# VHH binders against Formin-H (forH), part 6

Target 1, 361 residues: Formin-H (forH), of Dictyostelium discoideum (Social amoeba) (q54n00r34to394)
Amino acid sequence: VSLNEIIDLDREFELLLDKLAIEDPIKRKQMQSLPDISKRTLLEQNKADIYRTVKHKGPIESFADVKSVISSINTKHVPIDIIKTLRIHLNTADRDWIQSFLDNDGVQPILNILKRLERNKNRKRKEHSILQWECTRCIAALMKIKIGMEYIASFPQTTNLMVLCLDTPLIKAKTLVLELLAAIAVTDRGHGAVLTSMIYHKEVKKEITRYFNLVQSLKIEKNAEYLTTCMSFINCIISSPSDLPSRIEIRKAFLNLKILKYIENLRADYNEDKNLLTQLDVFEEELSTDEQLNSQQGTQIGIEDLFSQISSRVTGTPSQQELITLMTHFQRMSSSNLGLGVWTLYNALANQLEDELKIHP
Key: E = the ipSAE of ESMFold2; O = the ipSAE of OpenDDE; V2 = 0.75 times the mean of E and O plus 0.25 times the DockQ between their complexes.

## First folded at step 1 (VHH)

Design m02 (framework vhh_8emy_2; at its last look DockQ between E and O 0.08; V2 from the best seeds 0.00; counts 0 for: pae E 23.5 > 2, off the site)
Fold by OpenDDE, look of step 2:
Structure m02 (fold): chain B 361 residues (1-361), chain A 120 residues (1-120)
Amino acid sequence: as target 1 above (361 residues)
Amino acid sequence: QVQLQESGGGLVQPGSSLRLSCAASGFTFSDYAMHWVRQAPGKGPEWVSSISWSGGSTNYATSVKGRFSISRDNPSKTLYLQMNSLRPEDSAVYYCAKDLYSRGWTYDYRGQGTQVTVSS
């Protein structure tokens, strides 16, 4: 094998790694260390021109080319390889091509694939999960460009189908979906879309409450990257609104699902994972900040809301039983012969506790 | 033993700036979020600012937002509070506090505090 051939192979392989968006230096090094035969195999597998199925040989710059690509993926049975090729192309295509793709409803066939996969859930073959993942990666590729991001964020069906992909057994796919949803959620129009989609998820998956499965995943899943991404997504959804009431409302839903308990557990179990701990810190700090803000704005918190907040904080903690005991006591005493006097006594005690806190902050 | 020592307080005029420092010891500083709290005479403790263990996340009370900046140097185990545009209402004893991670604003240790007085 001539030195020139080797150089060419390495160069081509580097380009492939770029196309595959393998940015992790460690991973790249690992891939570069592959035997030449493996490199060639990968190159051949990835040379599959999205246009191989399309008889037209030429630069994919024409409107006709875009239509051809769309037609190739707009079938009832789309091979995984075609979708993979599409993904690769979407990552390298110029802005005009992407625009044309979007203008010609190129996203719809991808969504149709996802819809079909969702309907056939009972037949979850490994192949289906891979196809779903590749579709999601296509969406991810589109979202790398501003026009693609805007399109995806503004297309409600897209986010609805994306949230349904959260049930995939493929951890990488789940993680990716959450990343994408988080990215969408921080956009002006995207936040509402993501919230709406989470409602959609609740309905379709018959969740008890919105975000239920998501929060439960914090308990069940063990993959640190996923957990980090999950928390990041949650933080994004909560923190995106500029208005305090909106943030409080969204957060309340998570608090009601006992997320603080799970956060505590995650801190204990993943005490060396800096990324995860960062997200946990963000959650807790933002909670504290907003509570402080809320207290300062003199918002007359209704009695029910106040209790809800207390309950949310205490539920799942060692203090839960103490609160129950106290509330039970309130119930008893409120009907006692002491009448309003009982509250005076309670307030006196509260004041004493406040004084103690001042001394021992 | 956990030790937190605040410094940098003093008497300053309104509109002036002051930088507080907190030297931490006796624990793995980089593993914990840190907080500043203050207490004015006759008032209860008031939360001022928080910073995550990495410094990647910071939060501020509404009363100090835009004027104060919290930062940390993990290698030196030091917490900072840059206070700009100081007001008389900022007068208080300022405490450095170690986070407890207790489902809200709580801390398990705090320093002795440093007095900040803003007066014309």
Scores: ipSAE 0.000, ipTM 0.241, lowest interface PAE 15.3, mean pLDDT 83
Fold by ESMFold2, look of step 2:
Structure m02 (fold): chain B 361 residues (1-361), chain A 120 residues (1-120)
Amino acid sequence: as target 1 above (361 residues)
Amino acid sequence: QVQLQESGGGLVQPGSSLRLSCAASGFTFSDYAMHWVRQAPGKGPEWVSSISWSGGSTNYATSVKGRFSISRDNPSKTLYLQMNSLRPEDSAVYYCAKDLYSRGWTYDYRGQGTQVTVSS
């Protein structure tokens, strides 16, 4: 048997597993252990079965016609069985069909369904959550193929509508949305889109600050897979920028929401869940590393930030007026002809004062 | 009012060990991460170590990692720093500090400190 034939079969079978969205490592290993004749049989059967499994009577006679499919979902009322059929077909369709679906704006009707569901005041209905779930799974199916991932990452309104699904009571849908957003966030163009979409979520859902509901979910939700995925998403959006200032700024939003307290509670409550504990470790290890790098580089805080920190300590105390008086002296002396000499003198006097206070505490 | 009282410093020879303690009051100790910082004469404050509010995570400056160990006892509201293999460069006033969860490592609440002097 030819080495090229063996390599081609294994490569084609890996593509089939990807196309069928078989992502579990144990399941993939089991399927790669099949005899070559079984792999070839599955390749042939899945070509034919794709056409048969997605055929639909009524308004959609065949999923082979992209424009007919898009027309059937581009209506005000889309039956959930049509969306389920679309999901199955997107997971099994060949590359050319998917490309044609994207080129004919097939994603937009899916997003329109999500938009209409968000506007409906009956958001607690089970049917809404299931429809959100199936629409999200359609987007997931597209993202498993490179051309679909590139399309979705380039489409800013997609992430806006996806983040609004985070409020669903269906935990599997929340978890999938976070997985998809993390995958988008690691791309150069997708990272900014995800961050902007979380601002959009804050505005639409009336959050106090960005990420508030996300961090609160670490206490509210009890599903370990969700908690692990949520922490992984948070770690992903923090770590994706290559530059230290960006990572520090993103992380600051979570630190201000007291995420370290949530992490400690999760360690106590899920003390034997290695996957979750690993994500908690990643957050704290990267925090420590970046804070140390920031201190070593001597990156100075801005004058405004420094003054704000000082004023926050003294505001509302008897020392407040003394600080104002001192700053008035600085203001008057800042235009002195001595220039740098003024500040050198102030520093020398401050050092002398501090030395004397340590002798006489 | 927040009160922090450091103790356990002293004069020791190189290679010796010391254990610092910090008694905390005036706040819910178990709600806050805690830090050790040190200040040598003529130098600015240097971060030494941090511990999460439950004690589950610890972090160290590279200059002390492997030699120092931070711990806490939440029931007694006490923070500790075990310092082993002390060097002359470790000579400083050591402060415990309450974390403020703000930009950078801002240490607005700290005690009077305890002097550690390592000399031959």
Scores: ipSAE 0.000, ipTM 0.096, lowest interface PAE 23.5, mean pLDDT 77
Fold by ESMFold2-Fast, scan of step 1:
Order: structure tokens, then C-alpha cells, then sequence
Structure m02 (fold): chain B 361 residues (1-361), chain A 120 residues (1-120)
């Protein structure tokens, strides 16, 4: 890619951020750190509303009738060439056609195909990966227009099936899914969708903990474009919330998975890859900035964040009832006129017990 | 700060209809997608329906499609779920949720729930 092409892209993207009134320095920096293909996707989404108000007939005129198209893909055995044809048409159809497609449940057959492919995971067939790739590209085509992006960001079942594609052996499909999820995650409506979908991914893929497979891919995969996109996605999901406690909570999951060790190894292995190094820098700079802000506020972790961590570890265990009992004691103390001294006494006792049991922070 | 208050549940016979309401406060209601999630005793939470910030896009779980209808009134900051042709399997506590619901990690993003019991 030429320098002039890069300069033009960055200039157009800056104008898009201005148009969308994105003035938050943190959000602006995270969006500027997106891979070029993600920036182009967001730019195309913005331009598509203008383009699709013109009545263009795509290369496949036989796809003019929305209900006929939906019927052709709403079967248990859809040929891959029909999905390829749909993808081409979705990239060229006007806004009215796409709106009708969404209104008539055109996305659901695509999701049904992805769900069926997940069920037949014992066979790593080439046809399986190609069909999964083409379905993902259909979703990408829909995301090029605002109504499609709004639809996808609003419905967790779509992002839930997209995250299942992260386990495909086809590196280009994994990369595309992460780029699409990153674009969704930087939107206010889409961040929650992506966050929820990563929990779904953990459950379906039987991960030890949330984000485990994603973080392990930073060690396993040797494709620089994938690694850059993966880091970009991680940076987007952490930095999208405007509030410090949310960023600290999300980032802590990655820190607990030893992501800093993998970042060190990636710097050594890819020392001349400017795009990847940028994403590694973004992660470390934002960590440092948030640690400094957290220190200035005197707040290490919010009460809700800490309770969420404790609750997740004891729910379904014999310790759950003991936690409820302990919280009930604290609720009674908070309802009384007892001062700081009683809380301090509890803390002193807890510190002594932790020392006896050799529990370290 | 975020508060969601559900109402409209009750005990009904199979084939009956109910309309659930959710009154929202503490956030700009018109900026967020809203969801209905249900949880039956001894089971995990099940997503039921979603509606976009504008009301222009809606989606439904396969189990309720064609029977339930989600809607919103942004001026009144209220979310609705019209439930028709109710079945015993629809018996659950119904929660409305701000943005995306996630098994209770987002407790502050959902209300206290309203019980729906469909008795055969």
C-alpha cells in the first residue's frame, strides 16, 4: 500500500470521527488504532447510505425479489454458490432492498447455517470452513450500511455465532471476524453485545476462563495481520467504556491470562512490524495511563467489580451461603450509625487471617 | 443509578395473553437497545427478544417468534412485551435489560423481574 493511500485513508477517517462527533480522546485514539481494513469498513458503512439511495442493480438482477432470495437460503441444505451469490448481491443492493431483507428475517437463515456448522464440528472439512467464511462475509456486507450495523449490534445471537468462527483453522476468517467485532465494539450499542458474546464463546468452547483461547492465539499464531487485528480487538473492548472502573475490570481478565508476557514475546519476534507494534504500544500506554488515573483517584477497584469477581468464584459452591451470610453482616453494619473504626477492625482481622493462611494479593 | 422496573406478570391459563411493561430511569433510554430475558426455576437465563434504540429493528427467539411482540415508547421511557398464545413452557421470571444481558454480570442493567406463570 502506498504512502499517499495511507494518508488519504487517515484523512478520511479523521473526517468521519468529526462527523460522528467523537471528541473523547480515549475513544478517538482507540478508533485511530484500528487496522486499515476496519477503518475502510467504517468509512464504507458511512458512504453506503448515500450510495444505496441511488437505485443500483447489482451484478445479479435475479436477486431483485427479497422474499424469493430469503426462501432460496432458508433450507436445510444450502449450496455454497448460492451464499456466494447472496454475498455479492448484499454488497451492491440499494438501502430499500437491504431494509426489506432485514425486515423479512433474511439474517436468520445465515445464522442457522452458522449454527449447523458449529453442530458438525467433528469434521474439519474444507467445505465447512469455506461456507463459514462466505456466511461471515455476508454479515460483513450487511455491516457496510448503518441499518445493517444497527441490526447486528442490537441482537446478541448474531455476534454469538460470529465469535464461534474464531476457532476456524482458516486464518483469514478469524481475522475478518475480529475486525468486524472490533468495529462493533467501538459503538456504544455494540460493546455490550461483544462482551456478552465472549462469555458465550467461553461456554460453547469449554474455555478454562473467558478470553483464554483469544490470548493463547497470541502465542500460537504466526500471522502478523491476525496478531495485529487480535491486539486491536482486545484494545477496543478494553478502552470502549468511558469509565475507569469498567476499563480496569475488563483489562484485569487479560492481565490475569499473562498477556504482558505474550506482548514481550511479540515485540521480540515482530520488531519491524509497525502495525503490530502500534497495537502493543496502545495496550501498554493505556494500562499505564489508567493505573496513574486510578492512583490519583485513590480507587484501586470498584466495589461492584470486586463483588462480581468474588461471586463468580463462589457461586455454585458450598461457600456461596457463607458469602451471603457475610454480606448480610456488612449490610447490617452499613445500616447502623457505626463509624469507620468498625470497618477498620474487620480489615485488621482479615489481614491477620490472610497472613496466617499465606494468602497474597 | 440505572433502574429498570418490570410489571404486568401474573397467573394465566394456556392460550392466554399478557402484556409486560418495563419503566426505565437513570440513563438516556432512547440511546440504548433493550432486551427481554426470562429465567425459569433451575434453568439459566434465556434471551427472549430485542429492540433497537429507535424501535426500527426487532428480533425474537425461535421459541416465541410469531407469538410475542416487543415495542418501546421512547418519550415515556417504557419497554413492552406483548405475549400471545402463552404455553406452560413460557413460565418464568421475565427481566428487561439495558443493552445486553449477561447471566447477572450486568445486575445493575436489569430490573427485579416480573413472574409469569402459565398453568395447565
Amino acid sequence: as target 1 above (361 residues)
Amino acid sequence: QVQLQESGGGLVQPGSSLRLSCAASGFTFSDYAMHWVRQAPGKGPEWVSSISWSGGSTNYATSVKGRFSISRDNPSKTLYLQMNSLRPEDSAVYYCAKDLYSRGWTYDYRGQGTQVTVSS
Scores: ipSAE 0.000, ipTM 0.134, lowest interface PAE 17.2, mean pLDDT 76
ESMFold2 (binder alone), look of step 2: mean pLDDT 83; pTM 0.847

Design m03 (framework vhh_8emy_2)
Fold by ESMFold2-Fast, scan of step 1:
Structure m03 (fold): chain B 361 residues (1-361), chain A 122 residues (1-122)
Amino acid sequence: as target 1 above (361 residues)
Amino acid sequence: QVQLQESGGGLVQPGSSLRLSCAASGFTFSSYWMHWVRQAPGKGPEWVSSISSSGGSTNYATSVKGRFSISRDNPSKTLYLQMNSLRPEDSAVYYCARESYLGSRPDYFDYRGQGTQVTVSS
């Protein structure tokens, strides 16, 4: 009861801040920290403007028919104002309306817009970035309701297109994308979707390893708010799993990309940014805690133990010669000057084969 | 799974002190602004206090400023509300609230658990 009222008030107040064009994060935060009575007063004073914007400003004349709304956005060239009107409505729509929107594939037109923007990435117009921003905000509005979050977490098609938007030149849009992905990643179902989407990102962007571009952005980007959000996202995907082995495996990818070096550089460059420093502290503290827990649980399976298990299952079988041949290849790789990259390439190929054979334990 | 569990409420006399705790799990606690919100019987919810992700910034409702102190322990993923000089009008169910944020901007409250009842009565 009380929680639903608070959630509804915050949803409406966020819409008011959007209407008033309050985009400064600090001012928005200050406004959102106001007492409930102050928020209700401001909403009441601006109620007519919110309804007028939805009813008279947009080309969507009625939201009573969900299918008509979907049809109006399911066109080859959707005006930005239509998407803005949809975003405003999604922030105020009741659960039944949102359920009908999801059931009638209302998310698909938004995804189609994002696909077209990715296809035309090299033809950067300001309308491109604004349309990406408004589409991302529509997804954000859906995520404020449990059914919307569950829908997005269940279908990696949405998160796949969200991760591709990380290449946008609009810093506020890539920041929002990471915030939404972090929110999705902290849910059990959404964590898997986000990890799958980062594999998709690697394939589409031809990254050497998963997370490569994300980690490089910590060096390239000079926006403190973005850097804080990026570190927060990284921390969320690592810490979401309750089991230690999963956290160690995910964190290992970032450690191999030399994230600790970038964290040190960020501490030097942003020594007064409390929010960023907190995210850097979180990464290092969780690493330390998990290393201690790993020591308490005993040594994880080492190379010798793993080889012993393989050898015992394969020795004396027709597969023995193939194992010897494979190990000979590894012996040659271990003496090569190619280093880590060759091993990661082999692991990527092995992972692809295992996916095709369905042999995941 | 995002979870917030409040504790520390009870029946106390006017002028007494109580410390409320909120145990967080299922998310990176240190990344989020946190809030305390209360609701008295027959009234709407009232925001009480907020604290930034690092703990460097705190805000208080005028009705509690100077009496209440919000703090957090990021390593233990715990939020606290120290309530001093309690008054009968402070009687309410107190809820711990997580705020999603867009960099520095809070965007969405996400609440979990049943809250903790505080009753200030002689």
Scores: ipSAE 0.000, ipTM 0.130, lowest interface PAE 17.3, mean pLDDT 77

Design m04 (framework vhh_8emy_2)
Fold by ESMFold2-Fast, scan of step 1:
Structure m04 (fold): chain B 361 residues (1-361), chain A 123 residues (1-123)
Amino acid sequence: as target 1 above (361 residues)
Amino acid sequence: QVQLQESGGGLVQPGSSLRLSCAASGFTFSSYGMHWVRQAPGKGPEWVSSISYSGGSTNYATSVKGRFSISRDNPSKTLYLQMNSLRPEDSAVYYCAKGWDTYRSLEDAFDIRGQGTQVTVSS
């Protein structure tokens, strides 16, 4: 069907939804129920974007031949203007063009640029950061289409190179990378790719443990949008798995890095930032909910998990000092040759007290 | 994947009440904080209210505090906004948003989230 032969607004709009890869039946019904003026406005915006893309083609001769576009960006020295032109085109290209781009390894030249920038960090730092940002925006444009998101989620080399951009001094690029990784992490296939990329980040950046630099950034960075996005990313990777054991395992890495102390400091420093406070609430409330669910499902609780539960209930209450005193007594006992018999005696006494007070699990 | 469907808007007189609903799917609703955001014609988006994932914490914009109440039902994956004592300046399209989404994405009709629900307060 030729664009200039379409005279039915509803048919033309249906083709736009296909072009944008909007396949969800409810979303399609929702958009198809829009007023005629809204549909015409969206169609005109799409036409204008096509004309803007053609107008901004720059040194790229034609977008009709996917292979020639890929060849234009697959050179040793790719000017930033070419990457900007590509980004604009990726935001407006139809599904068939994007599929051909992916099938002909069009993502690889973008990844090659990111790999080169990682090797040459000490040269023209501002240019390098801007080029990282433009390459990340190309990946973002691809992710707006279902086939692009699925491609990126299925190829770990993409998330591996994205995560290396987290050490960029350009805060907006770092923020965008975390937003994209969070979006990938909430997909079934993408979650594993993101976890793998954080292992890769640890190896390349020589981190003591996985997530060390990420958690440390919560103390170092003073940009509220970045901090909110960083907490959102952490929440996404922890909460994406539907199974309780996976969530507990991932969360333990962050708890071991003392993230709860950093959350406390962020609450104090950003007490009026609604979006950040929401992400901090999500982390702490999910922790509490999963610990309760873990107890109810008969999952065995370790000493560290049990202490975390007790500490969270007692901290900030009059009982906090009594707990500190009790733990001090236990510390002294643990350093002596008291053996199993004394610990079992204390357990017997505790059971008697619980029975008297009618405290039962 | 993420899908949000707003409903409950309409044309009402000043001083009236409306209850907005947002049905969520495609993500673990109980694991995320939620927001209500509104946009009047010719104006940028305005944050209205937020609620934590458990419903234990709520926040409101100064312009609606004391008049609006946000709540959620995690079993049914639904977010609510009870709007009392409505004023002409409350007229806007109301959108619900997942806690990590940016305001700018809510203006985009191509966004996979809902198209919003129109509230018009006029005599």
Scores: ipSAE 0.000, ipTM 0.121, lowest interface PAE 20.0, mean pLDDT 76

Design m05 (framework vhh_8emy_2)
Fold by ESMFold2-Fast, scan of step 1:
Structure m05 (fold): chain B 361 residues (1-361), chain A 120 residues (1-120)
Amino acid sequence: as target 1 above (361 residues)
Amino acid sequence: QVQLQESGGGLVQPGSSLRLSCAASGFTFDDYAMHWVRQAPGKGPEWVSSISGSGGSTNYATSVKGRFSISRDNPSKTLYLQMNSLRPEDSAVYYCARGRYWTSPLYDYRGQGTQVTVSS
């Protein structure tokens, strides 16, 4: 079973629990712990309730006019029930409707809500968390289809705002955000966007280093599903690049944060949790394999593999267009009769710039 | 069917050079990393070298670095290992192997092997 299939099942089952008005935290958790077969059976029995298009009298009266829907959610104070209605519709809308929604900047109002929630973080915490949850579920609904996933992976603003939701006290919202980010990180385009979003998270939350809060959550949180998802996300970030230097560089950040000590503690505390133990094993096994390869001196990198490293790091980030522009300059230089001299001049300038950046980063 | 067939092994004297070849068929050769793995008598398999699908990036075991050179010819679907300054401890059966990544010695298919003996 793929991560996308797990996200789809959990999303649809969460919708079912909402439709059935199951609000008791204990009962909801018990139902969410059911085997996948049981969840699918309950979804099939209640399928009509999940796939219904809900019409709301008031701000969103009909979903036929995409621009009208977008205008209804593009206000300073959007009621939570309107975002819930949009989420339900996004899960049932056809591809053409979703394409029109994306083309008319329908994601932007959702991102604007997330921006306002971050700005007003200290005001109404309960309403704040619920609205973050519903906006994240709208993004999840869009990611269910290829055009939505491509959109999310291509625009770093979305992943930047998603990572800010990791600070929510609502454990199910944190878990969903990490699941979505892991799905994005597994794609070549999305990996760069996720790495950039973690830098943005560090800046906004004033972390000592990237991933500090994420790694600390492995010690603080006592929810096995969250811990498994968090480790899975970390593994996805590290393992997505095909090249050894990129994996070593990303993994070094986690090793410097003493993640191996937390993994040892998690093994002791959750010794019978197969899913969590699998993610812990993956981290340690990949570390061992890469350490063995790294200790073997003689790695030589060629142009195509070097570009693959660069592409995996910058695709989906604000730097993507600058890389395209830089490569266009190189294409022109390669087709010129200027020879070795121009390449050596560029290298000299690059060395000077790198020295300045190392002194004043 | 994936097929990998090694050739070029033999008996050589210490300090000599030898070039191994591996002919691949049954898959898109340039989509895969390729590896050389050896097994000496009474020992387990030892990874020797890896090359990326494009041929642009290479890895070598510390014991062979500076002496061995891995290369590939994608149009002819052939992998090569140029072995220089051979030592008695290089004596082993050499296997050609197909992998997903040049940065990992993990492989899903290997050939039948070619024997290399370094002895005076």
Scores: ipSAE 0.000, ipTM 0.268, lowest interface PAE 15.8, mean pLDDT 78

Design m06 (framework vhh_8emy_2)
Fold by ESMFold2-Fast, scan of step 1:
Structure m06 (fold): chain B 361 residues (1-361), chain A 123 residues (1-123)
Amino acid sequence: as target 1 above (361 residues)
Amino acid sequence: QVQLQESGGGLVQPGSSLRLSCAASGFTFSNYAMHWVRQAPGKGPEWVSSISGSGDSTNYATSVKGRFSISRDNPSKTLYLQMNSLRPEDSAVYYCAKSYGLWSRDEYYFDYRGQGTQVTVSS
């Protein structure tokens, strides 16, 4: 049986209705009300028919020879139907076939298509988006098994090209990309690859800061499934590291982009959406937990330990004399009758200086 | 990064019960489906059971359905497997596994890096 079958079934069936071009809202609702067994039967029938047709009549007539399949997709002009056929096969292929596909660089032709699409982004946007969607689904199919997930997590070019698909107007493609990136982000090698890919996204899309467009999408997009997946992706990249400092640093980027205000707005706009509300709750609960842990761990760092860290970086440098002078000022303060207020004033001034330096450099 | 620690295994007689636990850390536990996977000596891994992030949906392998019950406690970040009416065929190392994604669609879409807990059902 399928993992998370209820969610998978409804989602896959929605995609089937899209594929069959059933756009009438009344007809869609009638079909979505079918028993689960009927939905599964229709999904399996549809997959079997497509696979049968391609295997016997398409340009990829046999999947027995992995290298032949790879050669068929390793051309400058790959028809979308061939990529759809490959996607269907990847979803049904056994583990040994997929291992051979990975070992023979079968992923590279898919990446080459995504790279060409980004290079030619000013041409025929609808066809462009559909091809991005089908290539992303091939990557999704590979990620359904452990060997494919490990390969993709270990190959940063894949995540770099996947993040470029976030610019697509096709909401289901953005949603799938974020779902896949979240899955990659929680693997050993994948977290770093995803963080790096978001830097690449910033450079290519000319964002002011990393995650800017992603966070803005929480305000702009009105699709609850997308918003839920987006928040879930954000939660995954923040909470995946086991060390507190890493989580605080990553979360700070989102807090600086005013994500808490967007979360407040999303709670108001989607007050009955359980799945979205859960992801909003997760963000705020993890923030609260980490603030508590940071407070507890902060009390373990004494003045002497902190000074030792500063001293080790500054001793023997031209800055050593400036540090001595600064400490002399603090020594005079400790001998004064001015009390707590002067220390808080110094801290306020230091905060202001740090904010100004962040703007300049 | 992700840490999963299984416990509760042991040597029991056929017909006995055991409760396995898995302590999770390093990820937002409630966001992920969790799974139990077992591996008998000389055999490949076999998926046993899954539970959704919320705990509302559960699935079981045909061989254990009606005998095993999966549950989770999200506040304590702990996964459980209640194993009843144990059979010699249930003897294996049991691993706790996290999904690779929020919407896991396949039993192979998970990470099981814990040390496992040995269950032996003999005589």
Scores: ipSAE 0.000, ipTM 0.219, lowest interface PAE 13.7, mean pLDDT 76

Design m07 (framework vhh_8emy_2)
Fold by ESMFold2-Fast, scan of step 1:
Parts: C-alpha cells; structure tokens; sequence
Structure m07 (fold): chain B 361 residues (1-361), chain A 122 residues (1-122)
C-alpha cells in the first residue's frame, strides 16, 4: 500500500476512535499501534453495509450499461485508463450490477488481458506491469462481494492466471495476489482451486518442485508486509482442510523445502515485527499440534499393512506383473548404499504425477 | 464460506456474569485476529475487545477493561468473551468478527454472525 493510503487509514481510524468514545490517551496510543489489518477490520465493522442490499447508483454508474462496459474491455488492445475506470465501478457498484457483470461473462475479458500479458512478457514493457496491477485490483474488487468471491473460487482459470502474477517484480502486486489467493483458499471449493493453480504455476514456470519460488521468496524478499502475507498464505493452504492427513501432506511440501530454517532466520531478522512473528508462530504451533494429534491416533499405516492392501487389490489383475517389477526395483534399491537418495527421487516423481492428475481431471 | 455463530447471551441482573462464545468455520481460525463488537438500540457499533491469532496480544475498550476477558481456543475454533460485573450500559447485541490479516477489506466475507442479545436489567 502507498504512503497516502496508510495516512488515510490512520486518519479514518482516528475518527473511529472518536466515534467509539475512546478518550484515554494511553488506550488511543495502544489502539493506534494495532496492525493495519486490525484497524481495517474495526473500520469495516462500523460501516453501514446498506449499499449491497439496495440499488445505489452514482452519476458515473448510471452511465455504465453492463454490456457496454464488457464490450469496452473485450478488445485486442485495452487502454489502461479503461481498466482503471472499471476498477472504480466494481468497487462502488451495487450487488445487482455485479451479478449482471458476472452473468454476462465480464470476468473473461480481464482474464484474457492477463493471459496476453503473460504471453507477451518477453517484450518487457513497463506498461505491462501497470495493466497487470489494475487487472488484479479488478479481481480484488469483485472479491469484496460474496457473489464475486464464490464465482472466482468456482473457476480455476482465474486462480491459474493469478498465480502467474507471483513472478512480477512489483512487490505490491505480489502481495495483493497472495492476499487474494489466501482469501480464496479458506473456502472449501477455493482451496482445491488454489492447490491446483500452484501445480499449474510449477509447470508454467518450470519449478523443480511445487512452492519452490514461493519458499525462496522468504529468503530473497526484504519487505516485511510481503513476508507476512506470504506466511499467511502458506498457513491458509495448510490449515484450511479439517482433516489431519490433508494438512500433513500439504505441510510436508514446505518442510521438504527447509521452511523451518527460513522461519528461524526471519525471527532473527524481524524480531520486533508483531504481524510477521504471529504468522511464524502460527506455522510452528499448528505443526506441533498436528504432530501431537498424529502420534496420539496410533493408526499410522506401517509398510507391512500398506503392502497387504496393495497386494490384495492388485493380485489377479493385469497390474500384478507391473507391481512385481516395481518391487524388484525397490529390492535392488534397499541393497544399495545410495538407497536414501534414490527413494527420495522416486517419491518426488510420484508426487509430481499425483499433482498433474489434479490439473487434468 | 466464512461463518460465525455467537451464543451465550441472555437476560441477567446487574452485577451478574455471562460467557459469550463464537464458533467459527470456513477459514483458518488461528491465522486471523478476532474481535467482539456490540451495538445497543439507537447507537452505533462499539468495539469491545480484540485478540491476535496466536492469543498473545489482547486489547479492551476502556468501558470494559478489568471486567471483560477475551480468549480463544484455536483447536476448537472458538472465541470467548467472559463478562463480569455486568452493568445496564452493557446491554447490546454482541457480535464476533474476524479480520483478513492480508486483504484488509472484509466486505466480501460474512465477518460477523447474527449476534447474541445481552440484556442487563433489574
């Protein structure tokens, strides 16, 4: 966020403290020290949300026919100013206007612009970053309304293009994209879409493993707001599933990328940043809690149990011979002093194959 | 879908205690700060208390400090407000609310539930 946006937030929050009749100077100072996100939450709690339930049309919105707006952005060359105007309208339009926009495929032209920008990225035009930023803000505006959020969470095409924006050099755009993806990931349908999109990201960007670039950014980036948002996103995708096995599986990818070492370094470098420290604490506390729950259940499947299940399902089928061949390879690996490295490689390949199945259902 | 369900309100006499609960679902509870906000008839919303995601940081409105205590149980995804020494001016509908630590604009989420009515009268 810009300095002007921060100054505006602090001014609005000061007015809220006046409205709440908080006159104690010590209490005011304590509340003014709250994270920006907490301040925004308190401000939203005190706003009348009437405009979403009634048709509220300003002079500008009264001139914007939904189909005309969509036609204006559904062209091969869309000026940045048109997208800025659309963003303003999406932030202020009533529920009925937004519903009509979604029903008439208004999101698709925005996605087409993002896809063209990704396709033409090698031309390195400065205007591309600005247009990408404005398109992302249009998606953010839609997500402010429940119907827009549900629409975006239901169509993986949107999140697939959003994850490609994570490689932009513009730190505020990366931060916004992670904020939006985190918000999508906490919904049941959106969680699956985000996980699938991270596999798509890995394939398009040719990452060695899923989440590699994301985790590396924890070492490379020196922006505290970005680091906090990145950790928040990671925490959201790991902890969103209610079932323990899913959380363990997702967290395993991050543990294998040595995230705990990066968390240790972030604690040392940002020891007074309350927001970042909170997200680091969340990661480690949830890991500890899940490890405790996992050890208490006493139902971990051992190698003999797994083999018995595989054998009973595969014996007598055409797959039996392939299983024997695989077991023969494993027998050879178990006799080798290089065994650990080979097992790790096979596991990485198996994970990659499983991830790919989620892209092409 | 973010859902918040408040409970525990009722009609009590001045000086009594009540414990409010808020059951949360549809989001990673431990990653978000949680808040209690109240609204009395004919008045605007009043912030009551806040707690950080880890529970390590708490804050209270001057009008309730020393009488109310906010806490959370992250494993059960439940937020609590322990209200002691209740006064007639505490009569209001109490709402729990969550924030989006990364987005900052919560207008797209069901950030508060239906509320729970607290009435303090003799």
Amino acid sequence: as target 1 above (361 residues)
Amino acid sequence: QVQLQESGGGLVQPGSSLRLSCAASGFTFSSYAMHWVRQAPGKGPEWVSSISGSGGYTNYATSVKGRFSISRDNPSKTLYLQMNSLRPEDSAVYYCATDSRWYGDLSYMDVRGQGTQVTVSS
Scores: ipSAE 0.000, ipTM 0.116, lowest interface PAE 18.5, mean pLDDT 75

